# VHH binders against L-Ala-D/L-amino acid epimerase: the designs that were tried, part 5

Target 1, 347 residues: L-Ala-D/L-amino acid epimerase, of Pedosphaera parvula (b9xek4)
Amino acid sequence: MQIKFWPQDLKLAHTWTIASSVTSGSDVTSVGIVQLTDRDGTVGLGEAAPARRYNESTPGSLDFIAKVDATKLSFDNIEASMKYVESLASGQFAAKSAINVALLDGAARKAGKPIYDLLGLGFRNNHHVTSFSIGIDKADVIRKKVLAAEQYPVLKLKVGAADDKANLAALREAAPQKWVRVDANEGWKTKEHALEMIEWLAQDKFIQYIEQPMPADSNPKDIAWLKARSPLPLFGDESYHTAKDVDHCAECYHGVNVKLCKTGGISNAYEALQVARKAGLKTMIGCMIETSILISAAAHLAELCDYLDIDGNLLTTNDPYLGVTAEKGLLSFASAPEKLGLRVRAK

## First folded at step 5 (VHH; framework vhh_8fcz_2)

Design s42 (from a12 with G107D)
Fold by ESMFold2-Fast, scan of step 5:
Structure s42 (fold): chain B 347 residues (1-347), chain A 121 residues (1-121)
Amino acid sequence: as target 1 above (347 residues)
Amino acid sequence: QVQLVESGGGLVQPGGSLRLSCAASGFTFSRYAMNWVRQPPGKGLEWVSGISGSGDSTTYADSVEGRFTIIRDNDKKMVYLQMTSLKTEDTAVYYCAKGYSEWYDSDFQHEGQGTQVTVSS
């Protein structure tokens, strides 16, 4: 087995940043790309999109990947390969995800099937809808972003700022009856304040749920108190890293958000989604700012999800890969030129 | 209050056709996916078909694909199930069911009172 890895800069859409910036907008983020190649020429692609919230960075992910002995990796034995990778360090979820995705891509290619079929899940084209994220900004900027996102039937609105009410009002001026999912990103410090905010949001008939209202390290009894009183479903994001967190989240939330770079890849995400479903939790899969590699990897798990928020590649202008598409928010592999594995290829 | 009223059931011979109708009220019809589910005698609920709020996307259970067609008329607030090539195993009470959102979902929020379909000689 050979391993290649490199950083990939991703450019965010210029039109989204220029209206809110004093200087010309050129937001750039970086991800790590991994390519595994077997002796028979089979290739697997993976990606690390680390989150600062978990003390991870692209240079740190690449440093970890550089320490991986590719001779201990095999497309024919994902379990043993990942046991080795997991043993190298605690954390490093984004880098571990990149290795796991690449291994599953190659394994599925060798098996002559896409990953969703290797997992026994299948995939229904034009059935799954992704939300499209609208970040915190001033009301005028929010209105313009919502108008620019007209094709997307479901929006995800970030809250946790002083102008949340004006921002929701601006969204509703542009999209009066569009479904919205709200993400507080741990923004409400107390259960009393969180309940006040949720009761205000519940006056809007087109809000589906609230994601991570309070910090993940809040007292579980306070989160459970909020769950018992909330008029809207609560989803844990920062609170749900792996299947090990399921009992805590079943007490505190109505559903959970699984992310490949939190779980450490498809294998762990599959387990995290399955145990959440068995515990009676609703499930969703989310993302970071990512290329079509990780977005497609998440899409392979769509049949285990009640909701999807995998729009990270849609926010970039220079995605170097082709994979799952999201025309009008509807996920489809129908036009993907690669038929096997991850169903992703370089442009 | 959500109200769903099914009609169009009845007795039909194997190989025959029936069209079921569902009249919806009490919600913004075009903003919700609609489903048809059925309950055969002595068995649990079985999902049959779904249609998105716009009507552009449809899904079917393997057992009915190619034989059943789900259609909606948002101006009239109606959803239909056109059934062809009916089999004795299609015998069931059929329920119209409102989804949680504009897009098809395997879960549904409300179901109607049902309409009986009996496929027999």
Scores: ipSAE 0.000, ipTM 0.183, lowest interface PAE 17.5, mean pLDDT 87

Design s43 (from a12 with Y32T F108M)
Fold by ESMFold2-Fast, scan of step 5:
Structure s43 (fold): chain B 347 residues (1-347), chain A 121 residues (1-121)
Amino acid sequence: as target 1 above (347 residues)
Amino acid sequence: QVQLVESGGGLVQPGGSLRLSCAASGFTFSRTAMNWVRQPPGKGLEWVSGISGSGDSTTYADSVEGRFTIIRDNDKKMVYLQMTSLKTEDTAVYYCAKGYSEWYDSGMQHEGQGTQVTVSS
């Protein structure tokens, strides 16, 4: 096995800001790309999109990947390969995700299947709908972003800032009856303030749920108090890192958001989604700002999800890969030129 | 120990220019985003500008866009703020701030001691 890895800069169509960012957003972000090649020429692609919230960065992810001994990796034994990778350091979820995705891509190619079939899930084209994210910004900019996103039937509005009410009003001026999912990204610091905001949002008949209203490290009794009183479903994002967090999230939320770079790849995400479903939680899969590599990887798990927020590549202007498409928000592999594995190829 | 030392502030007339400097030490400068933040008299901190670790990406607050330019010199471990067309509302203590990662949207981990900019009349 040989390993290649390199950074890839992604240019954002709009400056991206979320509630946990103290500075105004960024027009560029960087991801790490991984390519595994076995001696028979089979190639697997993966991607690391680290989150600063988890103390991860692209240079840190690439430094970790540089330490991986590729001779200990095999497309024929993903479990043993990942046991080795996991033993090298705690954390490093984005970098571990990149290696896991690449391993599954190669394994599925060798099996003559797309990953969704290797996992026994299948995939229904034009059935799954992704939301399209609208970041925190001034009301006039929100309005422009919403108008530009007219093709998408569901929007995800980032809140948790001083102008939340004005921003929703601007969205509704542009899209009066469009379905909206609200993500506070840990922005409401007290249960009283969070309840006040959720009750205000519940007056809008087209809001589906609220994601991560309070910090993940808030007192669980306070989050459970909010859950008991909330007129809208609550989803944990920062609160649901791995399957290990399921009992806490079952107490505090109605559903959970799984992310590949939060849990450490497709294998761990599959487990996290299954465990959440068995606990009675609704499930969704979300993303970071990512290329079609990670977005397609997440799409392979779509049949395990009640909701999908995998629009990270749609927020960029320079995605170098072709994979799953989201025309009018509808996910499809029908036009993907690659038929096996991850169903992704370079442009 | 992380140290950030600002300099270059002073008194300037409206429409004038100033160049602020920040000398950094105690961390891997070329892999760390840098920001400029300011505190006007009687107000809280206001973010002004950010630059990625490589220097390839910059961003600005709307209030300074087109008037201020952020630059870095990784060999000298310096970040600069070139200010032009200064307004009385730009009067503030200016702080250099270290980011958590290569990207300026990651927030501010450490701030310097500040340098006073006064735009008179």
Scores: ipSAE 0.000, ipTM 0.124, lowest interface PAE 19.7, mean pLDDT 87

Design s45 (from a12 with F108L)
Fold by ESMFold2-Fast, scan of step 5:
Structure s45 (fold): chain B 347 residues (1-347), chain A 121 residues (1-121)
Amino acid sequence: as target 1 above (347 residues)
Amino acid sequence: QVQLVESGGGLVQPGGSLRLSCAASGFTFSRYAMNWVRQPPGKGLEWVSGISGSGDSTTYADSVEGRFTIIRDNDKKMVYLQMTSLKTEDTAVYYCAKGYSEWYDSGLQHEGQGTQVTVSS
């Protein structure tokens, strides 16, 4: 097996800001691209979209990938390949995700199937709806962003900063009856303040749930207290890294948000989603700012999800890949030029 | 064993009205959102409308807002689409579809066999 990897800068259509992100206020982000090539010419593509919130970076991810001995990787034995990769360092979930996605892309191509069929899940075109994210900004900018996002039936509003109420009011002026998901990104510091905000939000009949109201390292008893009193479902994002976090999240949340670069790829995300569902939790799959490589990888798991928030490539102007599309928020592989594996091809 | 059976389609003149019905079985009806999706001749599927499991929340595609109304009767396990002010562009096979959760935006898990609506003179 040979491995090639490189950084890819992504230009954002608007400056991206969220409550707890150390990348708040950025207009450019960088991801790592991985290409695996087997001796028979089979190619697999993967991508690392690290988050500074988890002490990961694109240079760090690429440094880790540089340490991987490609001769120990095989499309024919993904489990053994990933055991080797996982043994090289703790953490590095974004970089490990890139290798896992590339391995599954190649394995599925060899099997003559898209990944969703390799996993036994299937995928129905124009049946899954993704939300479209509106980042923290001034009220007039939020109004303009909401109007520009008219085609999307569900919006995800980032909150957890000053003027949260004015920002929701600006959204509602532009879109009075659109479904909204609210993501506080750990922005509400106390259970009392979080409850006050959630009770206010619950007066809006078109809000579906609140994601990560309080810091992930908050006292679990305080989060459980909030869950018991919340008029809206609570989803853990920063609180749910892997399937190992399921017991904590079952106590503290109504649902969980799984991300490929948080859990370490498709294989671990599949496990994390199934384990959460068995524990009685609602599931969603989200994303970072990503190319169509990771967005398509997440879409292959759509049949395991109650909600989808995989709009990261839609927030960029220079995605170099073609894969799943989201016209009017409806996910589809119908126009994807690649029929096997990830169903992704370079532009 | 999810089953969805649509009815009520037919030929109607522009400006006319039709009421589509969908009979559901094989799942706990009140715990899942129900949707109407349509496929115009030679085009892909287009989501039309959704209603929450409780029936308290509804939403519509911009193309049908103000003209169509989605209703459900949880006791009878029925979902309906009341269509008014029909346009030739509304010509399509209409499918009733079950969501993955109580919310319409969960995507579509199962769909029925469809009922044809033709709007022409």
Scores: ipSAE 0.000, ipTM 0.146, lowest interface PAE 17.2, mean pLDDT 87

Design s48 (from a12 with Q109D H110S)
Fold by ESMFold2-Fast, scan of step 5:
Structure s48 (fold): chain B 347 residues (1-347), chain A 121 residues (1-121)
Amino acid sequence: as target 1 above (347 residues)
Amino acid sequence: QVQLVESGGGLVQPGGSLRLSCAASGFTFSRYAMNWVRQPPGKGLEWVSGISGSGDSTTYADSVEGRFTIIRDNDKKMVYLQMTSLKTEDTAVYYCAKGYSEWYDSGFDSEGQGTQVTVSS
């Protein structure tokens, strides 16, 4: 097995800000790309999109990948390969995701199948809808972004700042009855304030759910108190890192948001979605700012999800890959030129 | 090709009732939510009601809740809007709209040509 990896800068169409951002507003982000090649010439592609929220960075992810002994990786044994990778360090979820995705891409190519078929899930083209994210900004900018996003049937509005009500009002001026998902990104610091905001949002009738209203490190009793009183479903994002968090989230939320770079790849995300579903939780899969590599990887798990928020590549202008598409929010592999594995190829 | 054909519009007095029909073809009807949307004179498009693909779940805009009922017949590939206690504010062109998925909360992508409802004395 050979391993090649490199950083890839992604240019954002607009300055991006969320409540939990360490630095507000950025027009460039960086991801790590991994390519695995076996002796038979089979190639697998993966991607690491680390989040500062989880104490990860692209240089750190690439440093971890540089320490991986590719001779201990095999497309024919994903479980043993990942056991080795996971043993090298705690954390490093984004970097581990890159290796896991690349291994599954190659394994599925060798099996003559797309990953969704390798996993036994299938994929229904033009059935799954992704939300399209509108970041925190001035009301006039939000209005313009919402108008520009007219093709998308569901919007995800980032809140958790001082102007939350004005920003929703601006969205509603541009799109009076469009379905909206609200993501506070840990922005509402008390259960009393969170409940007040959720009760106000519930008057809108077109708000589907609230994602991560309070910090993940809040007292679990306070989050459960909010859940018991909330008129809208609550989804945990920062609170649901891996399948190990399922019991906590079942007490505190109605659903969970799984991300490949939180779980460490497709294999662990599949487990995280399955255990959440068995615990009675609604499931969604979300993303960071990512190329079509990770967005397509997440789409391979769409059949295990009640909701999807995999729009990270749509927020960039220079995605170097072709994979799943989201025209009018509808996910489809129908036009993907690659038929096997991850169903992704370079442009 | 998706086709949606609305009918049943007309002139009705305030307080009256009217039933709109929509005949669907070109897709697997039972697998998609159906919606009714309307455009009042001088206003933008306004969503009115939605029904899931199975017909088990319905939702309504606040302005019509308690007065309108959305119904579907999957065997006949029809969706209906039963309107009661009609008000002059209900005057609009009504469109049948196909959803993106089985759930009405997914939005909608295709609309018919519409049927005019006029509520006037």
Scores: ipSAE 0.000, ipTM 0.188, lowest interface PAE 16.7, mean pLDDT 88

Design s49 (from a12 with A33S K98R)
Fold by ESMFold2-Fast, scan of step 5:
Structure s49 (fold): chain B 347 residues (1-347), chain A 121 residues (1-121)
Amino acid sequence: as target 1 above (347 residues)
Amino acid sequence: QVQLVESGGGLVQPGGSLRLSCAASGFTFSRYSMNWVRQPPGKGLEWVSGISGSGDSTTYADSVEGRFTIIRDNDKKMVYLQMTSLKTEDTAVYYCARGYSEWYDSGFQHEGQGTQVTVSS
């Protein structure tokens, strides 16, 4: 097995957070791309999109990938391959995701199937809807972003700042009846303030749920207190890193957000989604800022999800890959030129 | 308590037409997308068509596009599937299924016993 890996810069259409607007921010982010090639010429593609919130970075991910012995990897034995990769270090979930995705891409190509069929899930074109994210910003910028996102039937609004109510009002000025999912991103410090905000949001008939209202490291009893009183469903994001967090999340939330680079790839995400479902939790799959490699990888799991937030490639202007599309928010592989594996091809 | 009750199935010849009905109760009907899904003999469940909560947006599986039309009446809490140009491949039990939001979310609940459609030459 041969491994190649390299950084890929992605250009953002807009600055992401209100803090980025104040400090000039960066309009560029970087991901790691992995390519595995076996002796018969079968190729698998993967991607690492690390999050600083989880103490990971693109240079760190690439450094980890550089230490992987490709002779220990096989498209014919993903379990043994990942057992080896997992043994090399704790954490490194983004880098481990890249290797896992590449292994499944190659394995599915050898099986003559897309990954969704290899997993027994299937995929329904033009059935799954992704939300489109609107970051924290000034009210006039939020209005412009919402108007520019008219094609998307569901928006995800980032909150957790001082002017949350004004920012929500700005969205509603531009889109009075559009479905909205609210992500506080750990921004509401106390259970009392979180409940006050959620009760205010519940007066809006088009809010579907609240994601991560309080810090993940909050007292679980305080989060459970909030869950018991919330008029809207609560989803854990930062609180649900792996399947091992399921008992905590079942006590504290109505649903969970699984991310490939949070849990370590498709194999672990499949487990995390199934374990959450068995615990009675609603499931969603989200993303970081990613190319079509990881966005398509997440789309292969769509049939296990109640909600999708896989819009990371739509926030970039220079995605070098073709895969799943999201016209009017509807996910489809129908126009993907690659028929096997991840269903992803370089432009 | 959410309830979905399907009706309107039957035996038809190839090229024929049928209208399936689904009566919904126990939830705010206009706030949820509705779907039709089917299970052909000896096969798994396959999605056929969806309609948004308002009724303004519809989507169809490639196999039925141009032949089937999904409609809803929010006042009556009904969703319908108008099927034309029926083929033997359309033979299946048809189920009405509620989405999780006004738009097409991944996943759905299917409830009720379904309604059998048999297209025989």
Scores: ipSAE 0.000, ipTM 0.158, lowest interface PAE 17.3, mean pLDDT 87

Design s50 (from a12 with A97T K98R)
Fold by ESMFold2-Fast, scan of step 5:
Structure s50 (fold): chain B 347 residues (1-347), chain A 121 residues (1-121)
Amino acid sequence: as target 1 above (347 residues)
Amino acid sequence: QVQLVESGGGLVQPGGSLRLSCAASGFTFSRYAMNWVRQPPGKGLEWVSGISGSGDSTTYADSVEGRFTIIRDNDKKMVYLQMTSLKTEDTAVYYCTRGYSEWYDSGFQHEGQGTQVTVSS
C-alpha cells in the first residue's frame, strides 16, 4: 500500500462565522487529502477537515498522516488497519477519518459496490434533504444570504451571539415560512438563558429543533433540566463525539449530530448512529467545511439519519471533486460519474 | 413512480366544513412526513399543515390552527385534512405533498392536480 497526502485550500463564498469559532471571518480554510494505492492499482480517496474546537488543524492532521506506516493498511482488512491507526495517538479524529474513508473507498471498489451497498444501507436518490447553513452576521447580510439560498427548502441558522432575535427576523423577512433548524454552537451559557431563547424561538412554527444550546461541558443536570422544559427538540453536537457518549446524550438530548471528522470516519460514524438509534435518539449527520469527498462519505450513511446537514462543499467556490449533488437540497448520486466506492472523482 | 391524488373539495358556505383526502402510491408511505399546501386564486403556494411519518406530530399555519386537523392512515396510505369554520380566505386549490423525511422536511412541492375549495355566499 502507498499513501500520498497534501493540503487543499477551499475558498468560502461568504465570510464564515459561528458562535464558538476563532476562525470566524476567514474567507479561506484548508483540508487534508489522502490517497491510498494498493499493489493491484486500486485507489481510495479520503479527506481530513479538522476543527479547532477539538484542538485539531490541517498541519497537525498531515503530520499525523505522515507517521502512518502504509504497509500496515489493507483494503481487505479495514478493522485491523484502523486498529493500527487508532493506536498511534489519542484524538486525531480528522486524520483518522481521512484514512478510514480512503480504506472504505478502496474496499468498496474491490467489492464492485458503492459504500452504501457495502454497508447494507442502500441510498435513495432525491429522498434525503440537506439543510443549508446561514452563519452569524448582520441582519442585512443574513437577508441577502437567505435570498441567495432560495432553492434550499431548509435553512440552518447559526445563533449563540448578540442579535439572535434580529437575525431570525431578517431571515423571516426574506423567507416567511421556510423550515429552519437552529444551531447555537454552545453559545447560550446558562440553562435559564437557553430556556428563554428556546421559548422565544418556539413562537416560530417553522423551527424544527435546537442544536447544542449550551456548552458540552455544562453540568449534565442543567442540560437535562433544559431538555425536560424545552418546547423544541434538542440535538447534541459537541456533546456527541462517539458511541461512548450515548448514555449522556440519551439523558440530555432528543437527538444527536454525528460528524465524520468528530468520530474518526465512516466506520465509527456508522457505530455512533446505530448505537444512538437503539437508545431511542433521533439521528443526524453534519459536516465541517469540506470537499465532495467527505460530503459524499457522509451521504453514504444517509439511510441511518432522520436529518442531514451536509452542505459544507456548497459553502465553497472551488470544490475540486464531483460526487453527491444537492440540487434544491435533495441529495442524489444519479449524476455522479464514479459508480463504485465513495462515488467521487476529481473534476 | 410517486403518485398523490387529492379529492374532497367543493363549494361550501362560510362557517362550513369539508374533509380533503390524499391517496398516496409509489413509495414507503410511513417513512415520509406529509403536508397540505394551498394556492389561492392569483397567489403563490401557502403551506397549511404537516404530519410526521409516524403520525405522532402535527403542525399548522397560524391562519388555520384550531380550525383544521391533519390525520393520516398509514395502512391505507391516506392523509386527510379536516377543515372546520371555513372562511372566504380559505378559497384555494389544495395540494397534498410529500416531505423529504419522517419529520416535516418539506417544501412547496405538489405532485397532484389538487382539489378546489371554494368558500362563498
Scores: ipSAE 0.000, ipTM 0.141, lowest interface PAE 17.4, mean pLDDT 86

Design s51 (from a12 with G50W)
Fold by ESMFold2-Fast, scan of step 5:
Structure s51 (fold): chain B 347 residues (1-347), chain A 121 residues (1-121)
Amino acid sequence: as target 1 above (347 residues)
Amino acid sequence: QVQLVESGGGLVQPGGSLRLSCAASGFTFSRYAMNWVRQPPGKGLEWVSWISGSGDSTTYADSVEGRFTIIRDNDKKMVYLQMTSLKTEDTAVYYCAKGYSEWYDSGFQHEGQGTQVTVSS
C-alpha cells in the first residue's frame, strides 16, 4: 500500500467564530487529505480536521500521517491496520480519523458496497436533517446570516459569549419559528450561570437542546446538578471523546455528540454511538469545518443518530469534493456520482 | 533557478554521527517546507524527514525516528539533518528537497545535487 497526503485550504463563506475559538476572525482554515492506494489500484480517501481545543493542528496531523508505515495498512484488515496506527502515539484523533476513513473507503469499494451497507446500517435519502450553524457575531450580522440560511429548517446557534440573549433575539427577528439547537461550546463557567441561561432559553418553544453548557473539565457533580434541573435536554460534546467516556456522560447529559475527529474515525465513532445508545443516551454526529470527505463519512453513520450537525462543508465556498448533499437540510446520496465506498469523488 | 546545495556527507562507523547541511536560494525560503530524502544503493528514493516553513513542526520516517533531527535556520536559508546512532542501512545519497508550500505534501518540487553518506566499519 502507498499513502499520499497534503493540506487543503478551505475558504469560509463568512468569518467563523465559536466560544472555543476554533476559527476566530479567519476567512481560511486548513484540513489534511489522505489517499491510500493498494497494489490492485483500489483507492481510499480520508480527511483530518483537527481541533485546537484538543491540541491538534493540520501540520501536526500531517506530521503524524508522515510517520505511518503504509506497508502495515490493508483494506482487507481494518482492525489490525488501526491497531498499528493507534499504537504510534496517544491522541492524534484527527490524523487517525483520516487513515480510518480512507481504509474503510477502500474496503467498502473492494466489497462492492457503500460504507453504510458495509456497516449494516443502510441510509435513507431525504430522511435525515442536518442543522446549519450560525456562529457568534454581532446581532445585525447574525440576522443577515439567518436570512441567508432560509432554506435550512434547523439552525444551530453558537453561544457562550458576551451577549447570548441579543444573539438569540437577532435570530428570532429573522426566523421567528425556526427550530434551533444551541451550542455553548463550554462557554458558561458556573452551574448557576448555566442554569440561568438554560431557563431563559427554555422560554423559547422552538429550542431542541443545549450542547456542552459548561467546560468538560467541570466538576461532574456540578454538571449532574445542572442536568437534574435543566428544562431542556443537555448534550455533551467536548465531554464525549470516545466510548470510554460513556459512564461519565450518562450521569451528566441526556445525549452525546460524536465527531470523527474526536473519536479517531468511523470505526471508533460507530462504537461510541452504539455504546451511548445502549447506555440510554440520545446520539448525534457533529463536525468541524470539513470537506465532503468527512461530512460524507459522518453521513454514513446517520442511521445511528437522533440528530445531525454535519454542515461543515456548507460553510465553505471551495469544497473540492462531491458526496452527500444537504438541499434544504435533507441529507441525500442520490446524486453522488460515486456509488461505492465513501461515495465521494473529486470535483 | 531554485538551487539546493547539500554538504556534510562522508564515511562514518556504525554508531557514529554526521550533520548534513543544505543551502537554499532562488525562493522565499521561510514560506516552504523542506525535506530530506535518500537513495540507498540499488533502491529508489526514500523520504527521511520534513520540517515546516516556520520550523515549528517536524516529522520523521520510522527507520530514523529518535536518531535523526531536522532543523532549519531561516535567516541563513539553511536546513540541517543531525544524524546519530548511524547504521549500515543509513548508507545512501542524501538529498535536500523543497516542498510545494509551507505545509507537508507527498511530493517535492525540487531536489538538490545530493551528498553521499557511507556507514561502514
Scores: ipSAE 0.000, ipTM 0.122, lowest interface PAE 20.2, mean pLDDT 86

Design s52 (from a12 with G50D)
Fold by ESMFold2-Fast, scan of step 5:
Structure s52 (fold): chain B 347 residues (1-347), chain A 121 residues (1-121)
Amino acid sequence: as target 1 above (347 residues)
Amino acid sequence: QVQLVESGGGLVQPGGSLRLSCAASGFTFSRYAMNWVRQPPGKGLEWVSDISGSGDSTTYADSVEGRFTIIRDNDKKMVYLQMTSLKTEDTAVYYCAKGYSEWYDSGFQHEGQGTQVTVSS
């Protein structure tokens, strides 16, 4: 097995701001790309989209990948390959995701199947709807972003900073009746403030749910207090890293958001979704800002999800890959040029 | 031009029954899951029930399970909510909402005007 890896800068259509980065914003983000090639010439592609929130970075991910001995990896034995990779360091979820995705891409190609069929899930074209994210910004910019996103039937509004009420008002000026999902990204620091904001949001009859109202490290009793009083469903994002967090999240939330770069890849995300469903939690898959490699990888798990928020590539102007599409918010592999594996190719 | 028209609301005594109706037009009705959602006075939107496009699968909120039944008639392009054992807590404006796909797991969008249900002694 040979391994090749490199950084890829992604240009954002607009400065991207969420509660954790409201003072800095960003115009560019960087991801790591991994390519595995076996002796038969089979190629697998993967991607690492690390988040500072989890103490990860693209240079750190690439440094971890550089330590991986490719002779220990095999498309024919993903379990043993990942046990080796996971043994090299704690954390490194984004880098581990890149290797896991690349391994599954190659394995599925060798099996003559897309990943969703290798996993036994299937995929229904034009059945799954993704939300489209509107980041924190000035009211006039939010209005323009919402108008530009007219094709998308569901918007995800980022809140958790000053002027949250003005930002929703700006969205409603442009889109009076669109369904909205609200993501506070840990921005409301007390249960009292969170309840006040949720009660205000609930007056808008087109809000579906609130994602991560309070910091993940908040007292669980305070989050459970909020859950018991919330007029809207609560979803945990930063609170749900892996399947190990399921009991905590069942006490505190109505649903959970699974991300490949939190779980360390497709294999662990599949487990995280399944254990959440068995615990009675609603499930969704979200993303970081990512290329079509990771967005398509997440789409392969869509049949296990109640909601989807996999729009990270749509927020960039220079995605170098082609995979799943989201025309009018509807996910489809129908136009994907690759038929096997991840169903992704370079442009 | 999707249209959803709710009807059947009114004033009813606690313990009473009421049947809500939703007439749909402008889309292939049998291809989409349908939802009932409600907004109590001074509260946010609360999901009540859903039914798959075929009518074979139904789900209910814990607060109404065993008391409410969702039904659809694809030939008539109608969805109904049969409510029994009504409680004062069921007082709300009830909305019919079209799903994004044949299954409830795809979420829903609201396109109706609503019908008021008041449960009062």
Scores: ipSAE 0.000, ipTM 0.154, lowest interface PAE 17.5, mean pLDDT 87

